# VH-VL binders against q9vpl3, part 127

Target 1, 224 residues: q9vpl3
Amino acid sequence: RGKINIQRPKAPHYERARVVAVTQPKYPELPKAKSCFKTRAERTQQQQENPYNEIIAREVRNWLDHSRLVAFFHLSSITADDIFRVRVQLHKQNLHLKSYGSKIIEQAVKNTRYEAIVPLFHSNHCIVFSPDPEKTAALLRIVRRVPQMVLLGGIVEETMLSRNQLVAYAQMPGLHAVQAQLVQTLSQAPGHLIQQLQAHQNSFVQVLDVHAKNQMNEETPKST
Key: E = the ipSAE of ESMFold2; O = the ipSAE of OpenDDE; V2 = 0.75 times the mean of E and O plus 0.25 times the DockQ between their complexes.

## First folded at step 6 (VH-VL)

Design s43 (framework fv_anetumab)
Fold by ESMFold2-Fast, scan of step 6:
Structure s43 (fold): chain C 224 residues (1-224), chain A 121 residues (1-121), chain B 111 residues (1-111)
Amino acid sequence: as target 1 above (224 residues)
Amino acid sequence: QVELVQSGAEVKKPGESLKISCKGSGYSFTDYWIGWVRQAPGKGLEWMGIIDPSDSYTRYSPSFQGQVTISADKSISTAYLQWSSLKASDTAMYYCARDEGIYDSYYFDYWGQGTLVTVSS
Amino acid sequence: DIALTQPASVSGSPGQSITISCTGTSSDVGGYEYVSWYQQHPGKAPKLMIYEVSNRPSGVSNRFSGSKSGNTASLTISGLQAEDEADYYCSSYTSSSTPYVFGGGTKLTVL
């Protein structure tokens, strides 16, 4: 954990964050006796106590800002060697597999239209980023080989898609205009999308649980 | 127009080697996986294995692991099924079939016409 | 013994509806929406009729429909015609090592 991964592509997200911070309005400090929130000084101290988390959260926001394809996965138990091989295969297609703690994801998407996805990351997860939405089919072909990665949904051209919608998008021809129109057609109201993603996650977790139990309960011939 | 064209019928003796082919046309060959399905005379369908032609990644049925080799040459859009030493029990019709290879694609949308392999002494 | 169970034969008359069952377990047919159906005429290659339980490829008659209830998937053919006489195979995902498992096949006879 003592290292900050070098991002590819490297984006000037810090300059944008700095501009926002400089232009942020300054509010007068209220007397503590009438305060129902942390004072400016307390908030500043809190940020200084968690500088590393904010740096990583900015890294995640950079990936979100520069990626036209974002896919969310539940990640089951997998060896370091196996996940490394998956990362190498994905990287060849300009697909970047990243794992971040749930708290960091929450900080990254707070105050964005994607804040509603936070509940999906309370379990073990990983995210794949790409600047090229035409790589969705390549992504799904690669992860089909990895049963430990379970697709939950994604974001294409800033539109949130369920698992089934993302799969449908991947099956479309590689014409950008056609794919953009499909995304608009497939997109759902945010409330319905979140309900579908949560329901699908719960249903799939149940299916995985049943499969794991069935595999564990398979009769093994008694040793003689 | 999507088409899978397989090589012609083969008559071989036990112990001989054999390589049969499946040529894809009318689509991007590396964007689809090619599976091999066996059908013994008067019997049902049995999956043998599958290949991703983009990097020659293969996966075999446990029943056929080590018994056959699946390969592909993406430069000529052709997949292959090979035996090092044929047995009489290998007598069957062999089909190649296309799968999208995408996350939830576990079905074959187009099939080759089949290659009949007869192994007799 | 991992196998999908189909009846060996089913028969019907022209204009009737028939249903072919494909029974697995909660870890294959019951656990996933990855059931497909194939039609095979004598001496010919199989043809995809239904995929993902109930989806129909372009060019397949709307007389063919698929469904699933618990551990049993079903292929229903309405308005039965003479050309429907064929062998029908179901297939399901069971595991990453066996992503395609076929049923034993059902011979449909149109009397």
Scores: ipSAE 0.255, ipTM 0.618, lowest interface PAE 3.4, mean pLDDT 79

Design s44 (framework fv_anetumab; at its last look DockQ between E and O 0.15; V2 from the best seeds 0.00; counts 0 for: pae E 8.4 > 2, placed apart)
Fold by ESMFold2-Fast, scan of step 6:
Structure s44 (fold): chain C 224 residues (1-224), chain A 121 residues (1-121), chain B 111 residues (1-111)
Amino acid sequence: as target 1 above (224 residues)
Amino acid sequence: QVELVQSGAEVKKPGESLKISCKGSGYSFTDYWIGWVRQAPGKGLEWMGIIDPSDSYTRYSPSFQGQVTISADKSISTAYLQWSSLKASDTAMYYCARDEGIYDSYYFDYWGQGTLVTVSS
Amino acid sequence: DIALTQPASVSGSPGQSITISCTGTSSDVGGYYYVSWYQQHPGKAPKLMIYEVSNRPSGVSNRFSGSKSGNTASLTISGLQAEDEADYYCSSYDSSSTPYVFGGGTKLTVL
């Protein structure tokens, strides 16, 4: 019923709206009588563009503010049926796959701590949101089956992480304290998100090893 | 402790069917993928396919697509490798092995002891 | 078939260091950091020694280390011991064919 939640992100029945959109008939050609003039539908759409953009931008800000896990993906050619199946599988794990235009994302993150993500969205993209950062491993297991979705990076507990950092976060033991400390350690890494995407896994593994040793404080002598 | 236990050795004739098993213990079975790796006598390792036991999603090597079926029963933490009709060239050691199944995994951390399958006339 | 190239044999004396190479292409070893190494003693199952180029699982001696340069990954065993005598297989992710490809294996002899 066209309900719009301006206080919280869009309700997790997005997949139903998607099914309706996919089953829509092809748009017929404009009637000859309307010629070069904008049709009533086109003028209505133009008037609605600004209000919808404002509402969607607010929705994106709400998702960013209320999600402890945000993952960014490049999206290659994928069928509507395939992406729908992915959305359903993700939704079962409280993971919400959303796609927004670059202008909407730019408007949503303008003058916020997230403004740095804008360059990630000049290509075809999608974003996964979740209030639960423990679902990072479940997210990555699901998208491993979807070669059309390529992980670019993300935000965990308000900290921007590169692709390699997100993968390592997901591979860590289910100890919340260790994972939270890793996020703190990684947030001190110099450079931009794009530079972090170029970092070698070896460098990240060294950070994890140092953190694990500091956190666990083993009685056994340090390994050489 | 994590352990993968495979079924015992099999001796079969060409044309016979066979189903071998791999039982996982000491971990949450549905949180890891199970791969099957073949090793012909005196030869190296060859990947056959893999299964996600949580929903039985499978992926096969092109060399083994249509030649074998991989399945799993999560209620008894067991994965299976099956042939409808064996050939002499199927004679090999077959290993099951566990993969984390996360986005950038692609390694096997624990291996079963192996099942020797001998197919001869 | 063998997708990754390893030397058939390498040898060393106790206490020495040896290196085993694993050469692929830009679609496997060269393009990613998804190289693993497995040790196999005669009649036994493979054991994971190194994953993701340089990581060691718990229980694997720190004498084993991994590295990668271009299209070639390397397994280095320092302080060589008699029990290290085994076959060693490299494995990598492959974007062009299958997600798992193996090398032909290298027989390590300790004399």
Scores: ipSAE 0.304, ipTM 0.605, lowest interface PAE 2.7, mean pLDDT 79
Fold by ESMFold2, look of step 6:
Structure s44 (fold): chain C 224 residues (1-224), chain A 121 residues (1-121), chain B 111 residues (1-111)
Amino acid sequence: as target 1 above (224 residues)
Amino acid sequence: QVELVQSGAEVKKPGESLKISCKGSGYSFTDYWIGWVRQAPGKGLEWMGIIDPSDSYTRYSPSFQGQVTISADKSISTAYLQWSSLKASDTAMYYCARDEGIYDSYYFDYWGQGTLVTVSS
Amino acid sequence: DIALTQPASVSGSPGQSITISCTGTSSDVGGYYYVSWYQQHPGKAPKLMIYEVSNRPSGVSNRFSGSKSGNTASLTISGLQAEDEADYYCSSYDSSSTPYVFGGGTKLTVL
C-alpha cells in the first residue's frame, strides 16, 4: 500500500535532505573490467537505488500532505547558479522548490485525486511546496523574474487550480491573513485585552462575510 | 483609464546622451511591468527589455544588453529608457508598454504613444 | 531576436474573411500558450487584439479570433472592414532565446 503514514509524519529537515542528496553514490570515472568488484558494487547499488526511489516517493506524498500550496512549473534551460538563487529566494518565504522524476511522481499520487497531474511531469519541471497558501503572491512575484519557470497550475487547500485561477487567487486577501492578525493581537500583553479582542473579532467577521460572498460569486457563472 | 504617456520627440547627434520617459496613470504602477519596444523606420517591432517598477528589477534582450539602461521612479509612476552614447542606428520609434497579468504574463495590453528619436550627423 | 515568420502582406475585400499566420518553433509558438497579436495603424501605437492564443481583450470586435496548431498561430478576421487595414504582429514567449519575440509583421490591405 503506497500510502504515506499521515499520523504526525515528520517533515524532512531541509538541511538534512540536502546533505543526503550530496552524499549519493558516484559512478567511477572509468570502469575497469573487474568482475569481482562489479558484482559486489552492482548488488549494493541496485539495493540502494530501489529503497531510495520508495523513500523519495513517500517524501513527495509527505510534502503533498503537509502543503496547502503546491505549484507546478515547466522548467526550460536554466543555469545551476540561477536555479540555486531562485531556490534561496523561495526558501526565505517558506516556499520549497523541488524536482522529481515522472515515475516517482506517478508512484506518489497513485490512487489519489491528483493522478491527473502526472502528464505535467513528462517534460522538464519543478514543483513548489508550502504550508502557507498566503505565500502564493510572493511565489509568483519571485518566479516572474525567472522566465525559465513557466507556471502550469497548482493546488490550493486541496483544490486543483489552473494557471489563471492560481494567479487570481494570489491577488485576493485570504482568511488566514485575518486569522494571523488576530493571533498577533493576542500575543500582545495590553491592559484592555478583552476590548481589543472584541474590536478585532468584529472586523474579522466583516472580512469573512466579504470572502464568503466572493467564493459564492466565483462558483456561479454570470448571466449577462 | 489606463494610460502610458511618453516624452516628446528627440533630435540628437551621434555620441550624445538621451533619457526618454513613460508615465503610467489610471492603475497601480508598481503592480505591472513596463517593457520597451523599438521600431526602426519602416520596420517591425523589437523587444528591448522590461522592468518591475516595484524594486527596479530589469531584464534586457541580448541585442540591447549594455546598449541602453531601463529604470523607473515609482514615486512619480515613471519608467525611463536611456542611452549614454547615441548612434545613428538608434533612429527609431520607441514604445513603452504594460505587461498584463500582474504575476505571469508575456503580452502587452497598453502601449504609450511612442517617442521618435532621430540621430543624425 | 529571431522573428516569428509572418507573410509580408495579405489582402481581402470588405466582408471577406482572411487569416494571418505566425510560424515559430517548439520552443515558442508550438510549446506554450503565450501568443498575442497586435494591430498597428500608420503613425499609431500597437493595440492588443488577441492574447494567450485566442482570448480577446474587452473592446475588441468578435470578428477577430485566434488559434494555433503545432508551431503555427493564426489570426482570423471575419467581415473585413476598411478600418482593419493595418500592420499585424504576432508575439510569443520563447524558452530558447527571450521572453518576448515578435513576428516580422503582416500588412493587411482591404480592397
Scores: ipSAE 0.023, ipTM 0.540, lowest interface PAE 8.4, mean pLDDT 76
Fold by OpenDDE, look of step 6:
Structure s44 (fold): chain C 224 residues (1-224), chain A 121 residues (1-121), chain B 111 residues (1-111)
Amino acid sequence: as target 1 above (224 residues)
Amino acid sequence: QVELVQSGAEVKKPGESLKISCKGSGYSFTDYWIGWVRQAPGKGLEWMGIIDPSDSYTRYSPSFQGQVTISADKSISTAYLQWSSLKASDTAMYYCARDEGIYDSYYFDYWGQGTLVTVSS
Amino acid sequence: DIALTQPASVSGSPGQSITISCTGTSSDVGGYYYVSWYQQHPGKAPKLMIYEVSNRPSGVSNRFSGSKSGNTASLTISGLQAEDEADYYCSSYDSSSTPYVFGGGTKLTVL
């Protein structure tokens, strides 16, 4: 009984080989995890003059108007699962990850102060919105987990910031802390000024009093 | 004040398991990643891995992947480094450190005092 | 894998200025990735001295400064003091594998 050479199995008979070739289960390629983000082509096709686009544009505008922190990201070959994961993490921090078509963004920001952001949306992109600018650091820490999210820039307190500026901003002490410090410093300034002004006045009055007393002593005739 | 306090020195035998701890205080523990760094006697610093305590996301150095486990308990602001089976070569000082970097910046701003692990037969 | 190369040792006299170099093998070290520097005294934990190439944390002496040229980062210590005697490590991001790569360390001796 010929030792079945497991290392080099003899090619099956032609007929058997044919049957095996035909009966090989074609495993459907696991659907490539459909990116939750529609391809640019799919987005463009849907962006025909649809009244729905106006609604979405209005939504975008609303987000922009009510957000104190807005960050723009380019998405490079990110999977739907990765997007979902990061969305969940961001959501826990009250950061809202949204994706819109370029045309919708253009429509949304047309004739607004945000019109300058339009060039950022030529490729796959997403936007993160937050009502709290102090969450900038949290945002930038979360996105470290997702190299496919490339920071392009952002808006903080109605100011457009470059990528580097946004990173720098995130490294600063919280705006409220800085503002509080500023207010504290400013509130102390008048007090100090008043104290300094009063100190000089008091000193002057003291000098005048001393002078007046000296004059009075000189005018008091030595009653011999 | 930000502080990282590590567990005390450990003396173990080869084959034994070990879990050392790093407790953070003076800051929001879940807002910063915690890294572990090994320093063998008379040698340099070696990054082992890092954890996000907020959801226990971990990343390991390739050299330490599968060799150690990094974990965290956010309820007590503590990160852990553990071995299932210690080797003599694991004898080293182990540091936990807080990562303060953001986005594409990676650096440790606060360090624990270190935990000396001695593995001797 | 990015490797960071540091001189094994440097020495200087009190009051002098010394520079420790950290050279990366990858062009990425010269690009957007930041270098940090750590000081370690014998038997002590490392201390952050410089982050993001040239920034000093609060509490770090202004005698310490960081710079970068090409693929080489430099730590400069001006007005060298006896207390500066320590090991110094540079660290950088490796985009290929690890977010943290350490140099081999430099022993600074104050003569």
Scores: ipSAE 0.636, ipTM 0.817, lowest interface PAE 0.7, mean pLDDT 87
ESMFold2 (binder alone), look of step 6: mean pLDDT 91; pTM 0.943

Design s45 (framework fv_anetumab)
Fold by ESMFold2-Fast, scan of step 6:
Structure s45 (fold): chain C 224 residues (1-224), chain A 121 residues (1-121), chain B 111 residues (1-111)
Amino acid sequence: as target 1 above (224 residues)
Amino acid sequence: QVELVQSGAEVKKPGESLKISCKGSGYSFTDYWIGWVRQAPGKGLEWMGIIDPSDSYTRYSPSFQGQVTISADKSISTAYLQWSSLKASDTAMYYCARDEGIYDSYYFDYWGQGTLVTVSS
Amino acid sequence: DIALTQPASVSGSPGQSITISCTGTSSDVGDYNYVSWYQQHPGKAPKLMIYEVSNRPSGVSNRFSGSKSGNTASLTISGLQAEDEADYYCSSYTSSSTPYVFGGGTKLTVL
């Protein structure tokens, strides 16, 4: 299988020095009229929260670096039981469904070739990782039955693919067709890759509207 | 290579039950969905329903929900279309057809030769 | 109540080009790129000619092409041959409850 085993961070430790600092009497200081500045205390608090996010961001980067298949989805309202069943079905195919906050994704891909994916994660999302790109077809067959998951695009063999390109890749049975697709994508200018992701965001808005219309149409026939 | 082979023509009377078959060969049967399409004499194509043979998940057209049953036996790579009680209006050519079942795939790439069902007294 | 409208018949002569239209609404043909075209010869099963608006399966002549503008999808056949004489059906996704809706069909006559 080759699943990556990651040990969870340990619980916070409390030190005597820290307890003493917190219980120390507060003496009033002169009022500060800073309007746009963060105080030293506020900066320190933000930095103390950052280390945990950095650990999770490294986990995300590790998944990106070691997965030859990465697929990005918008996730509509779905029950915990339904997403659990999807995760189990995917896991049987060596496909790993993960959800991370947008700030963590941004931190993980900042200053990397994948920075262009950040706009995809400003709404509710999930990502599927696999070391095996041959599982793309299996992934898309499972997801077709889950209307709450809407394909946005993906990365195959380190090459960014639009929704339509990823679907086409899944339909290609031979190495020759796959090689042609990858060469085509690799030859694209950076501006065109960003335009593909922006087009996917515009398509995403249209797909959400279409999905909402489909939900309405599905319910309307049942009303009678 | 890829082919869908359907059972032979049937002549039945109203009220009789019937089960017709569609056998897939030359591909992995559980990787594709099988749809059923009806064509009344001299009329156009009309989708009835579809099945995922991997777990027998089915969807039916609103017009055919409750009128027919679609099933599959993956051990023999065969899908079925069944009526509990035939009507004269069921007289038609019935096609099975394969859909890739992949995300954004809503078309039939291979079709069976058709099974003619005639229901008359 | 056919959701997709096709002309009942179209005719052309050998070597000419013809176009068959398939008109839906904004909630089907307009909003989705899930239009397919099927060719049916008398007494035979349908054959897939075009899928996803403009893609050709392997083995289908490049004389057949598909396109879409607004709510209307079109099948164009160039260099007409006698063997092209058949009925042509379009199909489109409309909703998850009706993912396959066929047009009424168009009879192509090659004169």
Scores: ipSAE 0.262, ipTM 0.602, lowest interface PAE 3.1, mean pLDDT 79

Design s46 (framework fv_anetumab)
Fold by ESMFold2-Fast, scan of step 6:
Structure s46 (fold): chain C 224 residues (1-224), chain A 121 residues (1-121), chain B 111 residues (1-111)
Amino acid sequence: as target 1 above (224 residues)
Amino acid sequence: QVELVQSGAEVKKPGESLKISCKGSGYSFTDYWIGWVRQAPGKGLEWMGIIDPSDSYTRYSPSFQGQVTISADKSISTAYLQWSSLKASDTAMYYCARDEGIYDSYYFDYWGQGTLVTVSS
Amino acid sequence: DIALTQPASVSGSPGQSITISCTGTSSDVGYYNYVSWYQQHPGKAPKLMIYEVSNRPSGVSNRFSGSKSGNTASLTISGLQAEDEADYYCSSYDSSSTPYVFGGGTKLTVL
C-alpha cells in the first residue's frame, strides 16, 4: 500500500511506477555526483543553501513513500572508486544508494511515522532504496563485502526493522506471504525497535574499537 | 532437494597437483557461497576458505592463504579446491558446505559427503 | 588461542539431559549471535543442528536446544537416545582472523 507492489498488475500502480521510474537514479550506474562519499566540507557547503532544503526533503519523502525497502548504513572511510563500484553493483539489482544531510533527513521525516530514524544520521551515513523488498537478500550479499558500510536497520513494507530483524527477513527468500507475515511478527513494539536501533549504534562503537585493532594487519596498502 | 555432491577419494604422492570438486543441485548455485572445511584424521574441523560463485570472490583462512586455490564454474554449478603441490600433511577429509552468503549469515546449512585425500609416498 | 573451548567428552544415560559448553571471548561468542552447532557421526559429514545461537533447521528434533550466556554458548540435548552418540562442534563468527571459528569438538557417549 502506497508503494509499488510487485505482486499486483502494473496497471493499478502505473502512476507510482512511472513517478518512481522518473525519480529513480539510473544515472548512478556511472555516478557523476559524489553523493555518499562527499567530504564533510562539501556537505556543509551544500547545506548552506537553505532555500532548496525543502525541495530535497520532498525528494527524500518521495523515496521513502515509493520504496518498499529502505536500509540505513553507517559509512566509514571509503574511497570514491570503491563506493562507485558498490553503487554500480547495487544499481544492477534496482538498489539505489543515496546520501543526505542530517538536517534534510530530519526535515523529511519530522511528524511522520519514520521520525525515529533521525538519530541514525548524526554521523557519516548512507541509505539504500528499492521498490522491491525481495531485493533485501541481494542488498545484504553485496554489502557483506563492504566492511565500511555497517547496517543499522531499515524499513520493509512500511515497518521499521532493527539490523537483526532485517537480516532475518533476508534469510527467508522465495515465499512472499511468509515474508510479509514475518515482517508483521518482527514488528513487535515500535518503542522497543527504537531502543534496538540505538543499542546497535552503541554496540557498533564498541565493535569499531575491536575492528580497528584487528584490521590494522589486513587493511594496509589500499588508500582509504 | 538441496544437495552437494563431491568428487571421489584421491591417493596422491607428495609434490603432485590435485583438484577436487563440489557440485550443487536443487538450488540457485550463484545465490549461495561455498565454503571448504578440512578435517585431519582423528581431529576437528578447520575452515579453509569460501567463494561467492556469482563473481568468484574468495576469502581464505590465514592458515590456508597461498596453500590452496578455491574456484567455481557457475555454468555447471561446481566449486573447486586445488593444490599445486601436495604435502603429506594435506592428508585429510575435505568437506564443501553451503552458506547463504548474506550480511551476517555465518553458518553452513548443507554439507557435501566429503572427499578423502591421502598423500603418501 | 583463538579457538573456541569445548570439553573433550561428555556422557549421559538414555532419557537424561546433557549440556555441552562452548566458551569464546567477548569479541566472538560474547558479542555476536552467530553461534552454530554441528553433529558428526563417525565416517559421516557434519550436520547443522543449531544456528544463530538457538534456531533449529527443519528436520532437527526439538530435543536439541541452544542458548548463550556471556562468553559461553551451550547445546542442550534432552531425552538422550543412543543415536545422539556423536561428536559435536560449535562454531562462531570472529571478525579478527576468520569469519568461521570451530571449537575443538566434544565426544558425546550415551551409556
Scores: ipSAE 0.044, ipTM 0.547, lowest interface PAE 4.7, mean pLDDT 78

Design s47 (framework fv_anetumab)
Fold by ESMFold2-Fast, scan of step 6:
Structure s47 (fold): chain C 224 residues (1-224), chain A 121 residues (1-121), chain B 111 residues (1-111)
Amino acid sequence: as target 1 above (224 residues)
Amino acid sequence: QVELVQSGAEVKKPGESLKISCKGSGYSFTDYWIGWVRQAPGKGLEWMGIIDPSDSYTRYSPSFQGQVTISADKSISTAYLQWSSLKASDTAMYYCARDEGIYDSYYFDYWGQGTLVTVSS
Amino acid sequence: DIALTQPASVSGSPGQSITISCTGTSSDVGGYNWVSWYQQHPGKAPKLMIYEVSNRPSGVSNRFSGSKSGNTASLTISGLQAEDEADYYCSSYDSSSTPYVFGGGTKLTVL
């Protein structure tokens, strides 16, 4: 199962990352207003002078290499306490919630079959990894209670799936052959996949707007 | 076979308390959410609320928030709908129904037979 | 409370096809593919006939089909039979606060 040798398990880089991800929040530092006054050259130098991006990109690549389930989410405003509680619930199901900057994601997926996912990450986002694709239903059950996490799509057995395709996969707890046929059938029209993911992103703006209005305007019992 | 079995019909007076039940069988009870749907005499269906039995997480319709309490006992695979003080307007058929409880799943695949509640003085 | 608009009644003869509409807004029926249809015989519990616009559960006849165009979802029953005589309710997602909103119901009469 996967690239990990079960008989002689070694602690790969992502095992340490897994422990770290559960125990600490990972958020990008917000740019300060004062940074806007720096020259173009100084700003470019500050952006390029991060050698740790290479280390973090390798961590992301390691997660992708060892995960048979990857799910991508848009993340609305959520407190650190709330996201931590979600991380704990997911971890109990061998699901690992990670947040990475879009530049790091781009570096990690460059020259891979997953390079097409980069446009999903130019807004606030998070990713859930698991070596176990049978946990897709457990994942979607947990995130249904977290309205701030909006499903964009995912990767199952190295095949990119839209939101609707990933939900359909979660509803099919069958023989491995049946699941493999579904994944292959869903991947037969690659030209439509990117369009579907972009269309879902636009639909999610509407979902988030409706959710925000409901949070502000709570009370309308429906009446004649 | 999946089945939801509800408690029997109830006849109550205004101001009395009531707790009705919905027992699931033939599936893993904590893997599905249980919703409650009301149907007043000669009227349509109206969602009241839903529970995730795994941790008793509940959500209520705005129309029923504060009017009823939904709970579950996962050790006996049973969900409950409770009133602290009944009103004549609570006279209705009450259904429990099962939802997969996953993202993008908002439908009820199996329904209980219903519990008729009549509240009259 | 009426959230989604359905005709109060429709009628047909055995062997005919009939269609029941369910009209909402762009924030419910039009915004999502989360439309379901339920059949209710007098004195009985509702039964799921269609979910997610067009999917049929196991055990539901292929004479029942669902579709959606814009803000209107439709349930079509072909080869109408006497046992199809029932009330039909549509349901749609609206918001996280109201994830299940029902139509007013349609009484189908088989003549």
Scores: ipSAE 0.160, ipTM 0.591, lowest interface PAE 4.1, mean pLDDT 79

